# VH-VL binders against Uroporphyrinogen-III synthase (hemD), part 11

Target 1, 246 residues: Uroporphyrinogen-III synthase (hemD), of Chlorobaculum parvum (q59335)
Amino acid sequence: MKTVLVTRPKHQAAPFVRELEQYGLSTVVFPTIEIRPVAGWNVPDLTKFAGIFFTSPNSVQFFLKHLLQTAPDELKNLQQTRVWAVGKTTGQDLEKHGVSIEPLPKIADAVNLMADIDPAEIKGQTFLFVRGSLSLGTIPELIAEFGGTCVELTVYENLPPSLEDTQRVKDMLAEGKLDCLSFTSPSTAKNFFEAIGSKELSDSVQIAAIGTTTSGALEKMGIKVDIIPEYFDGPSFAKAIAEALK

## First folded at step 24 (VH-VL; from y1 with heavy chain Q53R)

Design z2
Fold by OpenDDE, last read:
Structure z2 (fold): chain C 246 residues (1-246), chain A 121 residues (1-121), chain B 108 residues (1-108)
Amino acid sequence: as target 1 above (246 residues)
Amino acid sequence: EVQLVESGGGLVQPGGSLRLSCAASGFTFSRAWMSWVRQAPGKGLEWVANIKRDGDYKYYVDSVKGRFTISRDNAKNSLYLQMNSLRAEDTAVYYCARDFLEWYIGYFDYWGQGTLVTVSS
Amino acid sequence: EIVLTQSPGTLSLSPGERATLSCRAYESVDDDYLAWYQQKPGQAPRLLIYYASYEATGIPDRFSGSGSGTDFTLTISRLEPEDFAVYYCQQYYESPRTFGQGTKVEIK
């Protein structure tokens, strides 16, 4: 059975993985950028905050997951606290957990969200901003500007591949366990080879690019591309890989 | 030359229905994913729905799910958007756009000139 | 959904000047799945940039895109009269695809 490396985050890779598997291929998921939960943070006493801000679905997911695992009793406090959300999806996800959110602004951004809040509600108050490592600091900045205090809680982060995962892939390559490397963007290709630290690959490894732009990027890197699908979508990409590996 | 021409827009009352059409030319229509993107007057852009080249897959923004239906007729090089239970917030110029997928989601490399849908009592 | 915010809201410049437009994401747009569009009054949007930095076919060299993660930039090196328009960024990393609210580049 042939093995394909999928350079996408696990959740995004899932449909593609299924498609590859339907063709009888094995897969190894190796995201060049991975979203991971931050370890070691404790759910604070939510009753101490005048309100809580969420600006992304991931913030909601990772926060609540950890909350339910480590401090389930705080859920009721969350449900009793004023909560602001940026984005419809963020708000909806919170509501799925029984969290009542403040009205969403007409324009989905932090500036407009804050504009809808009475300055008197912010001044002298302490708020919690649940964020990712790359989240915009707009909320804390505005809270501070309005005379409030914002505690930032980073609950997830976007990271390159771990050393362990990278070594795993290196080992697999060295052992001839990977038959195809699949790339879905120029940046993915770049990040992959940066992580691996080498562009030297066995001739037995097929290089697959989802489209001509990605292929061009790989070629510019000195990587020969073997597979480009007829259409630059997941299903077509899977099909092309499967056909090439027959 | 790629051309997309929308039609079917107009004035409709809340709760009403409207069907938009898009006539495509200048490319092999049956090979392309297609999307509808709308723009409320004086506002930004919002993706509404898209459909796979063979029509097997359809996706919608949440706010229109259950109300709008995207479809296509490759033999006629046509894209459609059936809009039911229309709301005031659905008022917008609706653009037909060629959906260039670069994975499972993509960008829009060609757009029509749009057709205006006004939902008002 | 990934919320995109563009700045400034309005950029007033003269022909020949350099324009720098910002698009920031409230969640990381990984793998550079970001596009830029130009929309002139009464017209449909036109694709300018894809994959954050790749120019669409037929787009003048004065347009360029850069950035990654949560910060992206569209640059017009020397504004031409026809460049005064509204510019939108759009992410296609996650569904639903979302647009920024736009930056209007107007003549000073």
Scores: ipSAE 0.861, ipTM 0.933, lowest interface PAE 0.6, mean pLDDT 95
Fold by OpenDDE, last read:
Structure z2 (fold): chain C 246 residues (1-246), chain A 121 residues (1-121), chain B 108 residues (1-108)
Amino acid sequence: as target 1 above (246 residues)
Amino acid sequence: EVQLVESGGGLVQPGGSLRLSCAASGFTFSRAWMSWVRQAPGKGLEWVANIKRDGDYKYYVDSVKGRFTISRDNAKNSLYLQMNSLRAEDTAVYYCARDFLEWYIGYFDYWGQGTLVTVSS
Amino acid sequence: EIVLTQSPGTLSLSPGERATLSCRAYESVDDDYLAWYQQKPGQAPRLLIYYASYEATGIPDRFSGSGSGTDFTLTISRLEPEDFAVYYCQQYYESPRTFGQGTKVEIK
């Protein structure tokens, strides 16, 4: 059985993995950028905050996941706290957990969100901003500008591959356990080889690029591309890889 | 030259229905994913729905799920959007766009001139 | 959905000047799955940039894109009269695809 390396995040790789498996291929998922939960944070006393801000679906998911695992009794406090959300999806995800949200702004951004809040409700009050590592600081900045205090809680982060995972892939390559490396963007190609630290690959390894732009990036890096699909979508990409590995 | 021409827009009351059409030319229509993107008057752009080249897969923005249906006729080089249970917030110029997928999601490399849908009592 | 916010709302410049437009994401747009569009009044949007920094076919060299993660920039090195329009960024990293609210580049 042939093995294909998939360089997409786990949640995004799932459909493609299924496609590959339908062709009888094995897969190894190796995200070049991975979303990970932040370790070591505790759910704060939510009753101490005048309100809580969420600006992304991931912030909601990671926060609530950890809350339900470590402090499930705090969910009721969350449900009783004023909560603001940026984005329809963020709001919907909160509502799915029984969290009542303040009205969404007409324009989905932090500036318009804050514009809908009475400054008197912000001044002198302490708020919680649940965020990712790369989240914009607009909410904290505006809260401060309005005379409030914002506590930031980072619950997830975007990171390169771990050393352990990288070493695993390196070992697999060295042992001839990978038959194909699949890349879905120029950045995935760049990030992958930066993580691996070498562009030297066995001739037995096929290089697959989702499209001509990605292929061009790989070739510019000195890497020969063996597989490009007829169409630059997941199913077509899987088909092309499967056909090449037969 | 790639051309996309929308039609079927007009005035409709809330709860009403409309069917939009898009006529494509200048490329092999049956090879392309297609999308509808809308723009409320004086506002930004919102992706509405897309459909695979063979019609096997259809995707929708949440706000239109259960109300809108995207379809295509490759023999006629045509894309359609059946809109039911229309709401005031559906008022917009609706653009037909060629969907350039590079993975499972993509960008829009060609657009029609759009057709206006107005939902008002 | 990933919310994109563009700034400034309006950019007033003269022909020949450099225009710098910002697109910020409230969640990281990884793998540079970011596109830019130009829309003139009464016209359909036109693709300018994809993969954050790749120019679409037929796009003049004065247009360039840069950035990654949560911060992206569209630059027009020297504005031509035909460049005064509204510009939109769009992410295609996560479904549903979303657009920024737009930046209007107007003549001073």
Scores: ipSAE 0.825, ipTM 0.917, lowest interface PAE 0.6, mean pLDDT 95
Fold by OpenDDE, fold request of step 26:
Structure z2 (fold): chain C 246 residues (1-246), chain A 121 residues (1-121), chain B 108 residues (1-108)
Amino acid sequence: as target 1 above (246 residues)
Amino acid sequence: EVQLVESGGGLVQPGGSLRLSCAASGFTFSRAWMSWVRQAPGKGLEWVANIKRDGDYKYYVDSVKGRFTISRDNAKNSLYLQMNSLRAEDTAVYYCARDFLEWYIGYFDYWGQGTLVTVSS
Amino acid sequence: EIVLTQSPGTLSLSPGERATLSCRAYESVDDDYLAWYQQKPGQAPRLLIYYASYEATGIPDRFSGSGSGTDFTLTISRLEPEDFAVYYCQQYYESPRTFGQGTKVEIK
């Protein structure tokens, strides 16, 4: 059985992995940028906050996952706290957990969100901002500007592959366990080889690019591309890889 | 030259229906994913729906699910958007766009000039 | 969805000046799945940039895109009279695809 490396996050890779598996291929998912939960944080006493801000679906997911695992009793407190969300999806995800959210602004951004809040409600109050490592600091800045205090809680990170995962891929390459490396963007290709630290590959490994732009990027990197699909979509990409590996 | 020409826009009352059409030329229509993107007057852009080259897959923005239906006739090089149960917030210029996929979703490399849909009492 | 916010809302410049437009994401667009469009009054959008930094066919060299993650930039090195328009960023990393609210580049 041939093995294909998929350089996408697990949630993004799932449909593609299924496609590849339908062709009898094995897959190894190796995201060049991975969303990971932050370790070591404790759910704070949510009753201490005048309100809580979420600005992304990931912030909701990672926060609630950890909350339910470590402090499930705090869910009630969350449900009793004023909560603001940036984005419809963020709001919907919160509501799925029984969290009532403040009305969403027509323009989904932090500035407009804050504009709908009475400054008198911010002054002298403490708020919680549940965020990712790369989240925009607009909310904390505005809260501070209005005389409030914002506690920031980072619950997830966008990181390159771990050394452990990288080493696993290196080992697989060295052992001939990978038959194809698949790339879906120029940046994915770049990030992969930066993580691996080498562009030297066995001739037995085929390189697959989703499209001509990605292929061009790989070629500029000195990587020969073996597989480009007829159509630059997941199913076609899977088909092309499968055909090449027969 | 790639051309996309929308038609079918007009004034309709809330709860009404309208069918938009897009005539494509200058490329092999049957090989392309296609999308509808709308723009409310004086506002930004919102992706509405897209359809696979063979019509097997259709995707919609949540706000139009159950009300709008995207379809295509490759023999006629035409894209359609059936809009039912129209609401005031559906008022917009609707653009037909060629959907250039890079993975499972993509960007829009060619656009029509759009057709205006006004939902008002 | 990934919310994109563009800044400034309006950019007033003169022909010949450099324009720098920002597109920020509330969630990381990790694989540079970001596009830029130009829209002139009464016209359809026109693709300028894809993959954050790749120019679409026929786009003048004065247009360039940069950035990654949550911060992206469209630069017009030297504004031409025909460049005064509204510019939109769009992510196609996650469904549904979303656009920024736009930046209007107007003549001073």
Scores: ipSAE 0.833, ipTM 0.922, lowest interface PAE 0.6, mean pLDDT 94
Fold by OpenDDE, look of step 24:
Structure z2 (fold): chain C 246 residues (1-246), chain A 121 residues (1-121), chain B 108 residues (1-108)
Amino acid sequence: as target 1 above (246 residues)
Amino acid sequence: EVQLVESGGGLVQPGGSLRLSCAASGFTFSRAWMSWVRQAPGKGLEWVANIKRDGDYKYYVDSVKGRFTISRDNAKNSLYLQMNSLRAEDTAVYYCARDFLEWYIGYFDYWGQGTLVTVSS
Amino acid sequence: EIVLTQSPGTLSLSPGERATLSCRAYESVDDDYLAWYQQKPGQAPRLLIYYASYEATGIPDRFSGSGSGTDFTLTISRLEPEDFAVYYCQQYYESPRTFGQGTKVEIK
C-alpha cells in the first residue's frame, strides 16, 4: 500500500484523507502549521468579569475544552456571564455549550461589535478576552479606550511542526515509507521544506502539487513536480495521486 | 471570453420563493465548480453556496441551509439557485461566480453582473 | 467563520499616489489562502490577487499583494484614474469563505 503525506492542518485534512483512502492509499498528516493549546493557564473566576469576548471558533474550542477538564463548575458561571462573539460560527459554538451570547453585530467585526455596546457599560468594568496567539488586539484596545479593563487569555497558538513530528517525517522519508508528498499551496511547500531542512529527496518519492501555482513555487525551489491533477480541487488531486502511484 | 449571465431576480414577499439562473459560456462549464455570492444593497459580499462540477458536492452558508438549493445542468451550461422561505435579509444582488479552487473552496476568478432579489412586504 | 476587517474604511488619494490597503483576520489564514477583488460602482467584483501575493491574469503590475497569517496588504504603487473603486479581501482557508467589509479608494 502506498503512503501519501498530507500537509494540510489536522482539522482540515479529513476530507482529503477520505478521498485518498477511497483509492486504497494510506495517509500521514503533517501540518506545516499546527494549532496547539497553550499550556499552563487556569480558568479564572468568571464571575469577576462584566463580560467575555470570543473572536474565533478555536478560542471557544480550546477554552471550553480546558474549562471542562480543569474547572467544570465554571461552566455555569460562563452561562450566566455576558458573552460577545465576533462571527456567527463562534457564536453558534458557544450556544452549543449553553452559553447565551449578546446580539451579533450587523457587520461582523470587533469595531462594530464594540460600537453596539453602551460605553457606560464598559467604563470602569473588567472584561475577559479569550484569544489565540495571533488574535488581533482590537477588542482590548477599544475597551481601554472606553475606560474599561481587558484581561487577555491566550488559549491556543499557531506553531510550526514540532521537532518530534518533523523527525518522524524525516525518518519515514529515510526509510522509504512515504511514496508521495502532497502540497496544496505555495506556502505549504515552503513551510514543509523549511521544517525538514533539506530539499534532497529519494527518487522513489513523488511530488504532488494541487495546481500550477503550487507547482511553480516548488519548481522555483528546485523541486521537481511529478503530479498535477486535471482539475485543481481535492477530489481530482486525490485521483491524480492515486493514478500516479498505481 | 468567459461570460456569466444571471436571471430570475425580482420582488418577492417574505416567505416566498424565487429561482435564479446563470447561463455560462466561453469555457467548459462541466469542468468548473460554481458559486453564488450575494451583496446586500450598499453592503459587502457574502458567499452563499457552491457546487461541484458534477453536482456531487454542494455547500451552503449556514443562514441559507434548508432554504436554498444549488443545482446545475451541464448540458445547458446553467447554474441554478432555488430560494425558498425568503427573508428580508436575503435581499441582495446575487452573483454567479466561477470557482477557481486549490482545494474544496477557493477564490472566484469570473463573475456575472448579478441579478437583484428584493424581499419586501 | 474567519472574520476579516479591512482598513481604512475610506482612502482618499490623488492619481499617481501610492495606496496601501489592510486586511486583518481575527483568526490566522494559513497557507496564504487570501484573495483581493476590485469592484467599481454598478459592476461585479474583479479578481486581482490570489494566494495573497499572486496577480491574476491581466492585472497591471502596479497591483501587488503581501502578508501572511493575520495581516495582509494590497498595494497600488501608483494610482490610475480607473483604480478608484472598492476593494475586498477574501479568505478561502476555511468554510465558509468570508470577505472583508471593503475599503473604498476615492479621489481626493
Scores: ipSAE 0.766, ipTM 0.901, lowest interface PAE 0.7, mean pLDDT 94

